# Ledger of designs, part 35: VHH binders against q9xw16

Target 1, 132 residues: q9xw16
Amino acid sequence: MSGWNAYIDTMTAAAPSIKRCAIVGAADGSVWARTEADNVFKASEEELKTFVALFNDVTQVPAKGADIEGVHYVVPRTEESLIFGKKENTGFFAVKTKSAVLIAVYEGPNEVAAQVRKAVESMQTYLNNAGY

## First folded at step 22 (VHH)

Design ka21
Fold by OpenDDE, fold request of step 24:
Structure ka21 (fold): chain B 132 residues (1-132), chain A 120 residues (1-120)
Amino acid sequence: as target 1 above (132 residues)
Amino acid sequence: EVQLVESGGGLVQPGGSLTLSCAASGFTFNTYAMAWYRQAPGKKRELVAGVGWAGDTVYMDSVKGRFTISRDNAKNSVYLQMNSLRAEDTAVYYCAAPKEPPEGYGFDYWGQGTLVTVSS
């Protein structure tokens, strides 16, 4: 799991607005890596299992929203491998790779969301090319 | 082209009520969540409430219990019922929608806005 921490560091460095993030298994929501210390990603295993299952039918997610770390977000829209949500001045981006889901929770005005999406999608591309 | 047209703003006394309406067009309304934002003088624009296409709702903490967001998919409309209004609710209120794939980072389209002034 220690090897996956480097990817967490890469995403957080690319988008300073990211407060917490995690890399989890796409099949079962198991945590492979997450932010810790002062910015611990706090989603439970049960919650993550439910969350990654949303990618089985992303068309329904904007209807019902999504929960991360016990917080409920409205989901404006989705793509096949992309779910993002908003609440107040916070939001999240989640992208699916071949075997993982990358989740980044951020805080700030809407303008900062662009960097967050780019950071997680860049990592998505990298991991996909690496076979993950 | 996406169009969002707000209405219903005005002057109201503290404790009063107001209902905002938004008419949306130019995109697949029934498949997207919609939202209301507001921007007070000298402050950043903030998400007040969001509603999924099946009725799921999200609110900022300061308006919970006072504001209600709803939608009518048959009319391509979104509403914001505001009760127990306070002076700090004074702002320009915007109806918001996401951009279609592959673009967008949240709610990216905005209407012209409608001014809500809460004052005695």
Scores: ipSAE 0.924, ipTM 0.963, lowest interface PAE 0.4, mean pLDDT 96
Fold by OpenDDE, fold request of step 24:
Structure ka21 (fold): chain B 132 residues (1-132), chain A 120 residues (1-120)
Amino acid sequence: as target 1 above (132 residues)
Amino acid sequence: EVQLVESGGGLVQPGGSLTLSCAASGFTFNTYAMAWYRQAPGKKRELVAGVGWAGDTVYMDSVKGRFTISRDNAKNSVYLQMNSLRAEDTAVYYCAAPKEPPEGYGFDYWGQGTLVTVSS
């Protein structure tokens, strides 16, 4: 799915604090697109399958945290289509569309997270309107 | 209104121990994760430890094995046990909670903070 790489570029351009990101299938965690080269998104397909399944019951995620790329994050809270986590000066945002999960891992001071959330939610809205 | 009140800070010698407490109110405590942050002079505020509502924990690498975060959901309280304290642990420590939906992007509420000074 070569067209999905453009959406990766759009999110990373909208939030410079994003270090790595991926677009994966909501049903099985299959990778549709990911950052590469110097910023390779390193999560395995097995890990992603487990991660996307968290959206089946988001109320339990703040209880147990979440793992991405072998890193464990504390999850402050969730929404039906939103999971976000924190660790030291890093964090992630994950949003669910009709058929996909968008994941962005970021690094920086606390305030940069606002821009990351806006970037992934903007893409979420766009993809939902496009039927994805 | 969300309130977070820290206590337990003070002066301690290197190698000493200290326990911080946080009393939380104004939100559904047992459905959210809680955290401790710290800010040293001239440095940015950083996440020290977090705890999920069922006991899941995360720590800074520099405090692993020395600090323990815990919570008592019946008392709406969060604790930070700090052992083997070092000079670089000197900072104002803050209890932190997320904003309720739809707002927030992390741990967005902060207490007034409690000063921890580690000095010989």
Scores: ipSAE 0.924, ipTM 0.963, lowest interface PAE 0.4, mean pLDDT 96
Fold by ESMFold2, fold request of step 24:
Structure ka21 (fold): chain B 132 residues (1-132), chain A 120 residues (1-120)
Amino acid sequence: as target 1 above (132 residues)
Amino acid sequence: EVQLVESGGGLVQPGGSLTLSCAASGFTFNTYAMAWYRQAPGKKRELVAGVGWAGDTVYMDSVKGRFTISRDNAKNSVYLQMNSLRAEDTAVYYCAAPKEPPEGYGFDYWGQGTLVTVSS
């Protein structure tokens, strides 16, 4: 539990429908940890910089959607620290903490999405309370 | 309360076209994306297309190039133009919207649906 990788493991264990996830810096999108190997989170540096900047004005995100791993998602709505998107049978949830953005990409229906949202928001709370 | 009312379904031959319409009320239509879902008998509902409040679109792969989603924010309406219809497009089509914060996980409100049947 001494590295950021433990938080990746915690989220994927809490919501098995998560196929890929990452923790990235909120200011610049730098990757602090991500799923690897068979489940590599493959978003580019440029894409992540653009993605985290969406949190600077979340009200505009449902107008234009969001890109993660080269996939364009429709974003139904947002909250100040929450962006989520849908594409066919896949989706993502992203939450912002003081210093980071947590991104989880999943497959499945809305019932699965509830699991994913709970997992990332629980981690958001934990990291915020820890000062991150 | 949120209301989503679909219309425009019917019986169409393969290769034909239909336009579906959705009238929306009871929420802040111009700040949210909207979507069309469909459900064929014995299958799960699937997202067909979504449209952002400024017109950005997403499509499922099997309908891209054949279907066009659009919206008219002045009329609180969403449309799905369906061209080159195939038998596998037979389904009940649902207009969908997100729940207002803090609830919801995607497109969580659905209308009663409109049936599209593609057969000879």
Scores: ipSAE 0.736, ipTM 0.896, lowest interface PAE 1.0, mean pLDDT 91
Fold by OpenDDE, look of step 22:
Structure ka21 (fold): chain B 132 residues (1-132), chain A 120 residues (1-120)
Amino acid sequence: as target 1 above (132 residues)
Amino acid sequence: EVQLVESGGGLVQPGGSLTLSCAASGFTFNTYAMAWYRQAPGKKRELVAGVGWAGDTVYMDSVKGRFTISRDNAKNSVYLQMNSLRAEDTAVYYCAAPKEPPEGYGFDYWGQGTLVTVSS
């Protein structure tokens, strides 16, 4: 698990607007790594289980939104391995790898979202290439 | 080409009501969530409300209970009913839609906006 923490650090370093992030199992939402301390990722196991299941049919997510850390987000659109949402001045990006879901919650103006997406997708690519 | 055309803005007194409308075209409307943003002078554009294509709604806290976002998929339209308007609600209101894949990281398309001025 300590190895996965490095990936958390990589994502947070790549996008300063990321407030919290987590790497969870794509199958069951189990937490492999997450931001901690003042930026602890707070999603429950049950919530994460539900969240990762959204990737089973991403077409429905823009219909109903998504919940992360007890916060409900509107989801503009989705892709096969990408879910992102917005609420006020916050949002999230979630990308699916072969075995994991990377979740990044960010805060800031709309412009920061591009950097967050890049950060999580970069990690997605890396992990996929690594077989994860 | 994506087009978003807002209407319904105007001058209203505090406590008054307005209904904004947005006509959308150029994309698969009923598969995406839509939103209203607003931008006051000197401030960043902020998400006021969002609505999923099946009616899920999200609001900024300051407008909860006062604003209602809705949509009519048959008309490719989204609406924002604004009640109990306050001076701080004064802003240009924008209808917002996401870019289709592969681009986009939120609500990336906006209309030209409609000005809402709340003043006594």
Scores: ipSAE 0.911, ipTM 0.954, lowest interface PAE 0.5, mean pLDDT 95
Fold by ESMFold2, fold request of step 24:
Structure ka21 (fold): chain B 132 residues (1-132), chain A 120 residues (1-120)
Amino acid sequence: as target 1 above (132 residues)
Amino acid sequence: EVQLVESGGGLVQPGGSLTLSCAASGFTFNTYAMAWYRQAPGKKRELVAGVGWAGDTVYMDSVKGRFTISRDNAKNSVYLQMNSLRAEDTAVYYCAAPKEPPEGYGFDYWGQGTLVTVSS
């Protein structure tokens, strides 16, 4: 999956509070790219398949929360192509493009979340415009 | 206009119990998760517990097993039952809600808070 790792690097550089990040297929949760090495994104295939399916009806996600990397998050609310969650001092943002779901897991107080959302939504826009 | 009004704070001895309440208005309560945050003097504000609109819960690790978040959708209310209170639970407790789309980054609305003091 040459080239997809550059998009991971772009998001993590844009928002330093992002600790782990992934690009996965919207249909099946297959991993196209993820942070590796010391900051490996460790969600299982089964977890990712379940996670991307949440976008089939985002209105139900704030009822049940969401699981990423074995962590259960409360989801405050959603938008048609956006799910985000909170757990203690961590959170995530996930956005759907035509073909993919971008997932960013961050640490820090609530005030850093704006930077993370901007990074992920900027990439969402770029990939949608590129046909992905 | 969104309003979140906390009540139920007070002075409690270690090991005691207290119930916090939050009355919410001005938004579609039944479609959002709600949360309690706290802020101790000199500390950052932290998420204590969250509750989905159908009752799913998340807790910070240090309160799990001692605190219970709940909600009553008919009354647009959120509760935090706090048991086995400790000195480190001393803080101002805030009820929190998300902003309506497309704005916001988490739980972005806050009440004025209610003070809980745990001391002998």
Scores: ipSAE 0.777, ipTM 0.910, lowest interface PAE 0.9, mean pLDDT 91
Fold by ESMFold2, look of step 22:
Structure ka21 (fold): chain B 132 residues (1-132), chain A 120 residues (1-120)
Amino acid sequence: as target 1 above (132 residues)
Amino acid sequence: EVQLVESGGGLVQPGGSLTLSCAASGFTFNTYAMAWYRQAPGKKRELVAGVGWAGDTVYMDSVKGRFTISRDNAKNSVYLQMNSLRAEDTAVYYCAAPKEPPEGYGFDYWGQGTLVTVSS
């Protein structure tokens, strides 16, 4: 999983407002890589299984919201491979590739959210083109 | 064009109540979550509450138990019932909606706002 850690570093460098992020398997939510140490991405195995399954019907997600790291977010809207949410001064962006889901949690106002979305979607494109 | 029109603001004493309303048009209201933000003088806008299109809710911690967000999908309307108001709730309150796909990063449209002043 050391190669996957480089992708974590790439995303956090591209959008410094990202506080925690992870790459997880799209089928089962298994963690392929995540931020560590003081910025540990702390979602449980059970929470991640539930989270990645939201991509099976993204149109329902704005009705129910989403949970990451024990935090419940309102989801304004979705796209086929994109879920994002808001809670107070925090938010997340999650994108699905062929094999994985990329999750980035950030803190700050809406103005920084564009950096986060760009970082995760750039990595989504790269991984999809690489067959993941 | 997206239009969000807030109403119901005013002057109220501490401990009082107000109901804010938002009339929305120009987008697919009943497929998106909606939100209320507020901005006090000299402060950044903050997300007060959000509501999913089927009624799921999220609140900032300081208003939970005092404020209730709701919506009426038949009227394309969002409401914020504010009870037990405090001086620190004084702000301009904004109704907010997401941009339609593929654009946007959160709740990206705001109305003109309605002023709530909590003072003796």
Scores: ipSAE 0.747, ipTM 0.900, lowest interface PAE 1.0, mean pLDDT 91

Design ka3
Fold by ESMFold2, fold request of step 24:
Structure ka3 (fold): chain B 132 residues (1-132), chain A 120 residues (1-120)
Amino acid sequence: as target 1 above (132 residues)
Amino acid sequence: EVQLVESGGGLVQPGGSLTLSCAASGFTFNTYAMAWYRQAPGKKRELVAGVGTAGDTVFMDSVKGRFTISRDNAKNSVYLQMNSLRAEDTAVYYCAAPKEPPEGYGFDYWGQGTLVTVSS
């Protein structure tokens, strides 16, 4: 099958405003793939384990926010498989599949956020249909 | 219908303080984070502060330590306490809320705003 890195490339191509993204295991936050080189997605294993556990009860996330790459975000609201956050001029979208969590970090106004959300949710659907 | 009504803006001298208030209605206030944005003349609207449903906060770096944000879920209200005001804090300040699921991409509703002018 195509490598997990190909899915990173697909999301980045679909939403060029994505600055960094990753695919991590939903159970433990282990990194399956991430952006590399000049735009390395850097979050510790401990941070990612904590982050993916937020999906165990998304209703609590707007109370406490979320941390990604050492940045604390306010989370306006959630959906069963969707968490997104805002901090100053940056944001993230994260979606859960059967086995993974897709995380995309972007910069820019709401107009670019729509493109980012579409990119991660499209990949969420694809991976769920593929059994992941 | 979602309504966000800001108040408390005015003219204040550098180093002074103001408290902004936002009365919210038309949505499930206690389940959503709230935010304050501001827009200075000729600038893009920027997120000043956010407050989670239980009081978790986020601030833009330039106001951290000078501003505090709070909410009163019983009154469906959000407050921005602005201390040590500077000329660069001059802006229209907007209360903001997310759209109801499944729509939205952040804080997608804004009020009409309240003007804060820091000048002497």
Scores: ipSAE 0.786, ipTM 0.910, lowest interface PAE 0.8, mean pLDDT 92
Fold by OpenDDE, fold request of step 24:
Structure ka3 (fold): chain B 132 residues (1-132), chain A 120 residues (1-120)
Amino acid sequence: as target 1 above (132 residues)
Amino acid sequence: EVQLVESGGGLVQPGGSLTLSCAASGFTFNTYAMAWYRQAPGKKRELVAGVGTAGDTVFMDSVKGRFTISRDNAKNSVYLQMNSLRAEDTAVYYCAAPKEPPEGYGFDYWGQGTLVTVSS
């Protein structure tokens, strides 16, 4: 297990509604760590490359939505380093650090999303402070 | 203050059609995606459809092909066209919008809701 896997575990532990999670390179979408076993994060390399590129101009993301793991999400709004989406009872939070994008896909009612955002943003803060 | 006011609900027979409207105010409408939720008795509120700022749409699987979501930015309105309605579509339908940064987890503001009853 790489050091990055520990961060996956931290996020998933902090928000039980997270079904799948990944840490990818902000520059190219390369997977540094992801949930596996029964909850494999299954975004393709090309998809992740496209996804992380959304952070180049987050203002346009609500117009076109976002795709993760072949699923299309509506994006209510964005922030400079935050993209989140919704579909049915699922959603995702993606936050950008200095060098990475943290992606968490969750399932549940809207209230569950609060913990997910907090989990990924907490990790975002930690990694940013660590220089990543 | 953010306000979302739904209208258009009512009683329809199975197979019927209904159009819901939502008038939004109190925020920059055209900068946010909008959504319709519904809540049936004894069930959790669920996202029925979402529409991005430029017409991108998302639907729950059970309504795909039957429901259409659209928006009119000039009127600060979002619409839900519901065709081929089924009994299981019976619910209170809510118009929804996200909170402004930095708050929010998705669609966080809700209207008062409009009741849609599908029954023979």
Scores: ipSAE 0.923, ipTM 0.962, lowest interface PAE 0.4, mean pLDDT 96
Fold by ESMFold2, look of step 22:
Structure ka3 (fold): chain B 132 residues (1-132), chain A 120 residues (1-120)
Amino acid sequence: as target 1 above (132 residues)
Amino acid sequence: EVQLVESGGGLVQPGGSLTLSCAASGFTFNTYAMAWYRQAPGKKRELVAGVGTAGDTVFMDSVKGRFTISRDNAKNSVYLQMNSLRAEDTAVYYCAAPKEPPEGYGFDYWGQGTLVTVSS
């Protein structure tokens, strides 16, 4: 569990605009690691279970949006292992690995969104190669 | 060759209403959410409202209850109904769409915009 926290630190260091992030189980949304303390990632277990299930058919997500931490986001579009959403000056990127979903919530304009996407996709590749 | 063409802007008094329209072409409109952004002089663009492929909506807090967003998939069009307009709503309004996969990070295409001026 403490080893998973290092991956949280890696993502937040790679993209400073990330305000909160988490690594959760793809099957059930269980939290493997998250940002803590003053920046706690505070999505409920029920919300995370619903959220990770969106990856079962990403093509349906732009119809209804997505909820994270009680915030509803419009989802512009998806890719097979990628969901992202926007609300006002905030957004999220989420990617699926073999056994996990990586979620990053950020603030800022499009140039920081690109950095966030790169950070989560780099970690996605690393975890997939490690068998997760 | 994505094109987003906004129309409907103009000068209105505080408390007035306007409907903005956006005609979209050059992409698979029905597959993607659409959005309206605005930019006042000297300010950053801000997301005003978004509409999902089946009508799901998101609004910035300051326009909730005053603005409505809708889409007509048969016409490849998106609309922003603005009611109870205030001086702070003065801005150029942009229709926005995502880039097609695998590119993009949000709403990445914008039109040329339509000016809304709310002034007495």
Scores: ipSAE 0.767, ipTM 0.905, lowest interface PAE 0.9, mean pLDDT 91
Fold by ESMFold2, fold request of step 24:
Structure ka3 (fold): chain B 132 residues (1-132), chain A 120 residues (1-120)
Amino acid sequence: as target 1 above (132 residues)
Amino acid sequence: EVQLVESGGGLVQPGGSLTLSCAASGFTFNTYAMAWYRQAPGKKRELVAGVGTAGDTVFMDSVKGRFTISRDNAKNSVYLQMNSLRAEDTAVYYCAAPKEPPEGYGFDYWGQGTLVTVSS
């Protein structure tokens, strides 16, 4: 689905600290688009299925954290459609739309994380308004 | 008002141990993960360890096996046990908590810090 790849490019351009990202189906974690080539988003199918299911009850996520690309992250807190995590100098933001979950993995300090959050939430709003 | 008060820093010799404590107030402690960060002179602040609401942990790679992190939800406290200390562990250590929704993007509240110096 080459149309979805443009959204990957939009998010990575908006927040250069994003190292890898993906758009996956909210129901099953199937990959609709992801960063490729030198920055392949390498989460397993099993990880993604488990990850998107976290949005079924976000209040439980800070208890056990989250795994993406074989990396375990502490999840400080959540919001209804937002999960984010930290490990050393890396982190992720994930947001849920009507049909999808947007995942961005970044490197850098908290100051950089604000750009990443803005990028994924802007795309979340766009896709929700488009019916996705 | 969120307050994070670190204590337990000091001067220790290489190979020694130290326990840092953080007393937290002004938020619902049991609903948030907590963390310790450190900052050495001339370096960026880095996440040392995090602890989930039910005791799940994450560590930076260089401290795995030497540091442990724990929390006491009855006392609204977080602890960092540092063993086998090395000169590279010299830093100001900060307790950290997230901001309440909708603000924040990680661990966004920080205490004043407690200094740990590892030297002969």
Scores: ipSAE 0.788, ipTM 0.911, lowest interface PAE 0.8, mean pLDDT 92
Fold by OpenDDE, fold request of step 24:
Structure ka3 (fold): chain B 132 residues (1-132), chain A 120 residues (1-120)
Amino acid sequence: as target 1 above (132 residues)
Amino acid sequence: EVQLVESGGGLVQPGGSLTLSCAASGFTFNTYAMAWYRQAPGKKRELVAGVGTAGDTVFMDSVKGRFTISRDNAKNSVYLQMNSLRAEDTAVYYCAAPKEPPEGYGFDYWGQGTLVTVSS
Protein backbone atom coordinates (compact mmCIF):
# COMPACT_ATOMS: atom_id res chain seq x y z
CA MET B 1 0.00 0.00 0.00
CA SER B 2 1.25 3.43 -0.93
CA GLY B 3 1.00 6.33 1.43
CA TRP B 4 -2.05 7.57 -0.44
CA ASN B 5 -3.87 4.30 0.09
CA ALA B 6 -3.69 4.91 3.80
CA TYR B 7 -5.68 8.09 3.32
CA ILE B 8 -8.34 6.15 1.43
CA ASP B 9 -8.60 3.79 4.38
CA THR B 10 -8.85 6.69 6.79
CA MET B 11 -11.77 8.26 4.94
CA THR B 12 -13.67 5.00 4.48
CA ALA B 13 -13.19 4.15 8.14
CA ALA B 14 -14.45 7.58 9.21
CA ALA B 15 -17.62 7.27 7.13
CA PRO B 16 -18.96 3.74 6.66
CA SER B 17 -21.48 4.98 4.09
CA ILE B 18 -18.66 5.65 1.65
CA LYS B 19 -18.81 2.92 -0.96
CA ARG B 20 -16.01 4.06 -3.22
CA CYS B 21 -13.29 6.64 -2.86
CA ALA B 22 -10.40 8.09 -4.83
CA ILE B 23 -7.57 10.57 -4.55
CA VAL B 24 -6.64 12.09 -7.88
CA GLY B 25 -4.37 14.81 -9.17
CA ALA B 26 -6.07 18.18 -9.29
CA ALA B 27 -4.26 19.13 -12.48
CA ASP B 28 -5.01 16.12 -14.66
CA GLY B 29 -7.24 13.69 -12.79
CA SER B 30 -4.55 11.05 -12.54
CA VAL B 31 -5.36 8.44 -9.93
CA TRP B 32 -3.08 8.46 -6.92
CA ALA B 33 -5.17 6.02 -4.89
CA ARG B 34 -8.61 4.46 -4.96
CA THR B 35 -10.75 1.84 -3.34
CA GLU B 36 -10.29 -1.58 -4.92
CA ALA B 37 -11.43 -5.18 -4.62
CA ASP B 38 -15.17 -5.26 -3.84
CA ASN B 39 -15.44 -1.47 -3.91
CA VAL B 40 -13.51 -0.50 -7.01
CA PHE B 41 -13.71 3.16 -7.93
CA LYS B 42 -14.48 2.91 -11.64
CA ALA B 43 -14.17 6.40 -13.04
CA SER B 44 -12.16 6.53 -16.26
CA GLU B 45 -9.15 8.75 -16.81
CA GLU B 46 -11.10 10.85 -19.26
CA GLU B 47 -13.98 11.28 -16.85
CA LEU B 48 -11.67 12.25 -14.01
CA LYS B 49 -9.88 14.77 -16.19
CA THR B 50 -13.22 16.36 -16.93
CA PHE B 51 -14.32 16.18 -13.32
CA VAL B 52 -11.30 17.87 -11.76
CA ALA B 53 -11.63 20.63 -14.34
CA LEU B 54 -14.98 21.50 -12.77
CA PHE B 55 -13.05 23.13 -9.95
CA ASN B 56 -11.79 25.76 -12.39
CA ASP B 57 -15.26 27.31 -12.17
CA VAL B 58 -17.45 25.70 -9.55
CA THR B 59 -20.19 28.28 -10.07
CA GLN B 60 -21.22 26.56 -13.28
CA VAL B 61 -21.48 23.06 -11.86
CA PRO B 62 -25.04 23.34 -10.48
CA ALA B 63 -26.15 24.24 -13.99
CA LYS B 64 -24.94 21.03 -15.58
CA GLY B 65 -24.45 18.59 -12.74
CA ALA B 66 -21.50 16.25 -12.51
CA ASP B 67 -20.63 12.77 -13.70
CA ILE B 68 -18.78 10.17 -11.67
CA GLU B 69 -18.35 6.56 -12.73
CA GLY B 70 -20.80 7.07 -15.57
CA VAL B 71 -23.49 8.28 -13.20
CA HIS B 72 -25.01 11.73 -13.51
CA TYR B 73 -25.63 13.65 -10.29
CA VAL B 74 -27.57 16.80 -9.62
CA VAL B 75 -25.40 19.32 -7.81
CA PRO B 76 -27.39 21.33 -5.27
CA ARG B 77 -24.67 23.95 -4.84
CA THR B 78 -20.91 24.35 -4.70
CA GLU B 79 -18.14 26.05 -2.79
CA GLU B 80 -14.70 27.09 -3.98
CA SER B 81 -13.15 23.75 -3.06
CA LEU B 82 -16.28 21.64 -2.66
CA ILE B 83 -18.59 19.90 -5.10
CA PHE B 84 -21.29 17.50 -4.01
CA GLY B 85 -24.08 15.72 -5.84
CA LYS B 86 -27.15 13.57 -5.31
CA LYS B 87 -28.92 10.75 -7.13
CA GLU B 88 -31.56 8.51 -5.59
CA ASN B 89 -30.09 7.23 -2.33
CA THR B 90 -26.55 7.92 -3.47
CA GLY B 91 -24.29 10.93 -3.69
CA PHE B 92 -20.74 12.12 -3.76
CA PHE B 93 -18.49 14.65 -2.12
CA ALA B 94 -15.44 16.04 -3.84
CA VAL B 95 -13.00 18.43 -2.22
CA LYS B 96 -9.93 20.07 -3.64
CA THR B 97 -6.62 20.36 -1.84
CA LYS B 98 -3.50 22.18 -2.98
CA SER B 99 -2.64 19.43 -5.43
CA ALA B 100 -5.37 16.77 -5.22
CA VAL B 101 -9.08 16.13 -5.46
CA LEU B 102 -10.66 13.75 -2.97
CA ILE B 103 -13.79 11.99 -4.20
CA ALA B 104 -16.12 9.91 -2.05
CA VAL B 105 -19.21 8.16 -3.38
CA TYR B 106 -21.71 7.15 -0.72
CA GLU B 107 -25.01 5.31 -0.38
CA GLY B 108 -27.73 5.53 2.24
CA PRO B 109 -30.46 7.73 3.66
CA ASN B 110 -30.03 11.46 3.33
CA GLU B 111 -28.57 11.90 6.81
CA VAL B 112 -25.45 9.80 6.15
CA ALA B 113 -24.11 12.53 3.90
CA ALA B 114 -23.18 14.64 6.91
CA GLN B 115 -20.62 12.12 8.07
CA VAL B 116 -19.24 11.69 4.57
CA ARG B 117 -18.68 15.42 4.18
CA LYS B 118 -16.94 15.56 7.52
CA ALA B 119 -14.64 12.68 6.63
CA VAL B 120 -13.62 14.16 3.30
CA GLU B 121 -13.14 17.66 4.65
CA SER B 122 -11.06 16.35 7.53
CA MET B 123 -8.75 14.68 5.07
CA GLN B 124 -8.72 17.85 2.99
CA THR B 125 -7.51 19.83 5.98
CA TYR B 126 -4.87 17.25 6.83
CA LEU B 127 -3.46 17.12 3.31
CA ASN B 128 -3.47 20.89 2.95
CA ASN B 129 -1.50 21.23 6.15
CA ALA B 130 0.92 18.62 4.87
CA GLY B 131 1.48 20.62 1.71
CA TYR B 132 -0.57 18.46 -0.64
CA GLU A 1 -36.25 32.03 6.56
CA VAL A 2 -36.43 29.37 3.89
CA GLN A 3 -39.96 28.30 3.04
CA LEU A 4 -41.06 25.55 0.69
CA VAL A 5 -44.78 25.07 0.14
CA GLU A 6 -46.02 22.07 -1.83
CA SER A 7 -49.39 21.72 -3.52
CA GLY A 8 -51.21 19.53 -6.01
CA GLY A 9 -51.39 16.26 -4.15
CA GLY A 10 -54.51 14.13 -4.06
CA LEU A 11 -56.18 10.85 -4.92
CA VAL A 12 -55.66 9.47 -8.41
CA GLN A 13 -56.32 6.15 -10.13
CA PRO A 14 -53.53 3.96 -11.45
CA GLY A 15 -52.39 5.20 -14.83
CA GLY A 16 -53.50 8.71 -13.98
CA SER A 17 -51.52 11.92 -13.92
CA LEU A 18 -50.82 14.60 -11.35
CA THR A 19 -48.78 17.78 -11.22
CA LEU A 20 -47.14 18.95 -8.01
CA SER A 21 -46.04 22.51 -7.44
CA CYS A 22 -43.63 24.05 -4.98
CA ALA A 23 -43.38 27.72 -4.09
CA ALA A 24 -39.98 28.64 -2.67
CA SER A 25 -38.89 31.71 -0.74
CA GLY A 26 -36.23 32.93 1.65
CA PHE A 27 -33.15 32.14 -0.45
CA THR A 28 -31.55 32.84 -3.83
CA PHE A 29 -33.68 30.40 -5.82
CA ASN A 30 -31.88 30.81 -9.14
CA THR A 31 -28.54 29.84 -7.65
CA TYR A 32 -29.45 26.40 -6.40
CA ALA A 33 -30.67 23.12 -7.78
CA MET A 34 -34.05 21.96 -6.49
CA ALA A 35 -35.50 18.54 -5.83
CA TRP A 36 -38.54 16.47 -5.05
CA TYR A 37 -38.43 13.75 -2.43
CA ARG A 38 -41.06 11.29 -1.31
CA GLN A 39 -41.69 9.16 1.73
CA ALA A 40 -44.03 6.20 1.73
CA PRO A 41 -45.39 4.72 4.95
CA GLY A 42 -42.73 2.70 6.71
CA LYS A 43 -40.04 3.69 4.20
CA LYS A 44 -37.18 6.15 4.17
CA ARG A 45 -37.41 9.46 2.38
CA GLU A 46 -35.94 9.15 -1.09
CA LEU A 47 -34.89 11.53 -3.87
CA VAL A 48 -37.39 11.31 -6.72
CA ALA A 49 -36.08 13.99 -9.02
CA GLY A 50 -33.64 16.88 -9.10
CA VAL A 51 -33.28 19.84 -11.42
CA GLY A 52 -30.18 21.97 -11.82
CA THR A 53 -30.06 25.70 -12.36
CA ALA A 54 -29.96 25.25 -16.13
CA GLY A 55 -32.47 22.44 -16.40
CA ASP A 56 -30.38 19.30 -16.15
CA THR A 57 -32.34 16.57 -14.43
CA VAL A 58 -31.82 13.49 -12.31
CA PHE A 59 -34.42 10.83 -11.59
CA MET A 60 -34.71 7.70 -9.58
CA ASP A 61 -34.85 4.73 -11.91
CA SER A 62 -38.41 3.71 -11.04
CA VAL A 63 -39.86 7.02 -12.25
CA LYS A 64 -37.76 7.53 -15.38
CA GLY A 65 -39.94 8.08 -18.41
CA ARG A 66 -42.99 8.76 -16.25
CA PHE A 67 -42.01 11.81 -14.20
CA THR A 68 -40.60 15.14 -15.29
CA ILE A 69 -39.21 17.95 -13.20
CA SER A 70 -39.08 21.60 -14.19
CA ARG A 71 -38.56 25.00 -12.67
CA ASP A 72 -39.73 28.55 -13.20
CA ASN A 73 -37.17 30.96 -11.86
CA ALA A 74 -39.45 33.94 -12.39
CA LYS A 75 -41.97 32.38 -10.04
CA ASN A 76 -39.48 30.75 -7.69
CA SER A 77 -41.28 27.50 -8.32
CA VAL A 78 -40.46 23.89 -9.10
CA TYR A 79 -42.85 21.32 -10.52
CA LEU A 80 -43.16 17.57 -10.69
CA GLN A 81 -45.29 16.14 -13.49
CA MET A 82 -46.25 12.58 -12.68
CA ASN A 83 -47.69 10.39 -15.44
CA SER A 84 -48.64 6.73 -15.53
CA LEU A 85 -48.92 6.70 -11.78
CA ARG A 86 -48.66 3.41 -9.92
CA ALA A 87 -49.75 2.28 -6.49
CA GLU A 88 -46.08 2.23 -5.46
CA ASP A 89 -45.91 5.99 -6.09
CA THR A 90 -48.20 6.59 -3.11
CA ALA A 91 -46.29 8.79 -0.68
CA VAL A 92 -45.93 12.22 0.82
CA TYR A 93 -43.98 14.30 -1.65
CA TYR A 94 -41.60 17.00 -0.43
CA CYS A 95 -40.00 19.92 -2.17
CA ALA A 96 -36.35 20.29 -1.20
CA ALA A 97 -33.56 22.88 -1.39
CA PRO A 98 -29.96 23.01 -0.18
CA LYS A 99 -28.71 25.07 2.71
CA GLU A 100 -26.58 28.05 1.86
CA PRO A 101 -22.82 27.83 2.39
CA PRO A 102 -21.10 26.70 4.41
CA GLU A 103 -23.80 24.39 5.76
CA GLY A 104 -25.51 21.42 4.21
CA TYR A 105 -24.73 18.13 2.58
CA GLY A 106 -27.36 17.81 -0.12
CA PHE A 107 -30.93 18.96 -0.15
CA ASP A 108 -31.43 20.05 3.41
CA TYR A 109 -34.62 22.12 3.56
CA TRP A 110 -38.01 20.47 3.19
CA GLY A 111 -41.58 21.60 2.87
CA GLN A 112 -44.48 20.18 4.84
CA GLY A 113 -45.23 17.83 1.98
CA THR A 114 -48.27 16.94 -0.10
CA LEU A 115 -49.92 13.53 -0.07
CA VAL A 116 -50.25 11.58 -3.30
CA THR A 117 -52.45 8.50 -3.16
CA VAL A 118 -52.65 6.17 -6.13
CA SER A 119 -55.55 3.75 -5.72
CA SER A 120 -58.31 2.18 -7.78
Scores: ipSAE 0.925, ipTM 0.964, lowest interface PAE 0.4, mean pLDDT 96
Fold by OpenDDE, look of step 22:
Structure ka3 (fold): chain B 132 residues (1-132), chain A 120 residues (1-120)
Amino acid sequence: as target 1 above (132 residues)
Amino acid sequence: EVQLVESGGGLVQPGGSLTLSCAASGFTFNTYAMAWYRQAPGKKRELVAGVGTAGDTVFMDSVKGRFTISRDNAKNSVYLQMNSLRAEDTAVYYCAAPKEPPEGYGFDYWGQGTLVTVSS
């Protein structure tokens, strides 16, 4: 366990619809922390490397979608530090901080997505202010 | 103002086919992925299919192999081809688009919907 696990707990507590989440290095996709136990975040290192690289040019992501944990998501739109996707009743939010990417995979009706975004963006703000 | 107008719904027998169309306006269509949702009575609205700006597609598992989604950027239109329709496909189908930044959490704009009824 590391100090980063506390941030995982904070995000999951803030949005109960989050099923799995991870904090990874923005440069290489290395896992700093992730949900475990019953809700293990299962993305491979190779997949995460590819995923975090999406932030190098977010404008292309809506054309290609994104893969997380072997699941392909359609990406409606992107922002400079925000990528989100949808599949069936699931989706993800990914936000980039100075040095990390926060990924939250959620499940539920569309209404829950707002809370998930708020959770990850709040953490994004916190970490950015902390220098991460 | 964002506007999404669906068409093509109707009554069809099981095993039949139907093509839905969506005409979009009021936003930069080519920049965003588009989607089709459906909502059956008493159920939550669910994503049926999504299509990226360059043709990337996502489907719910129950419609894979039966439905196809496509877009025509020149016409600002999205289509849902539904084959081998089943009774459980009965629903109001909605065309969906995301809000432009900074707001949005997925597909946030919806059309009025078009009813698809699959019944013998």
Scores: ipSAE 0.907, ipTM 0.952, lowest interface PAE 0.5, mean pLDDT 95

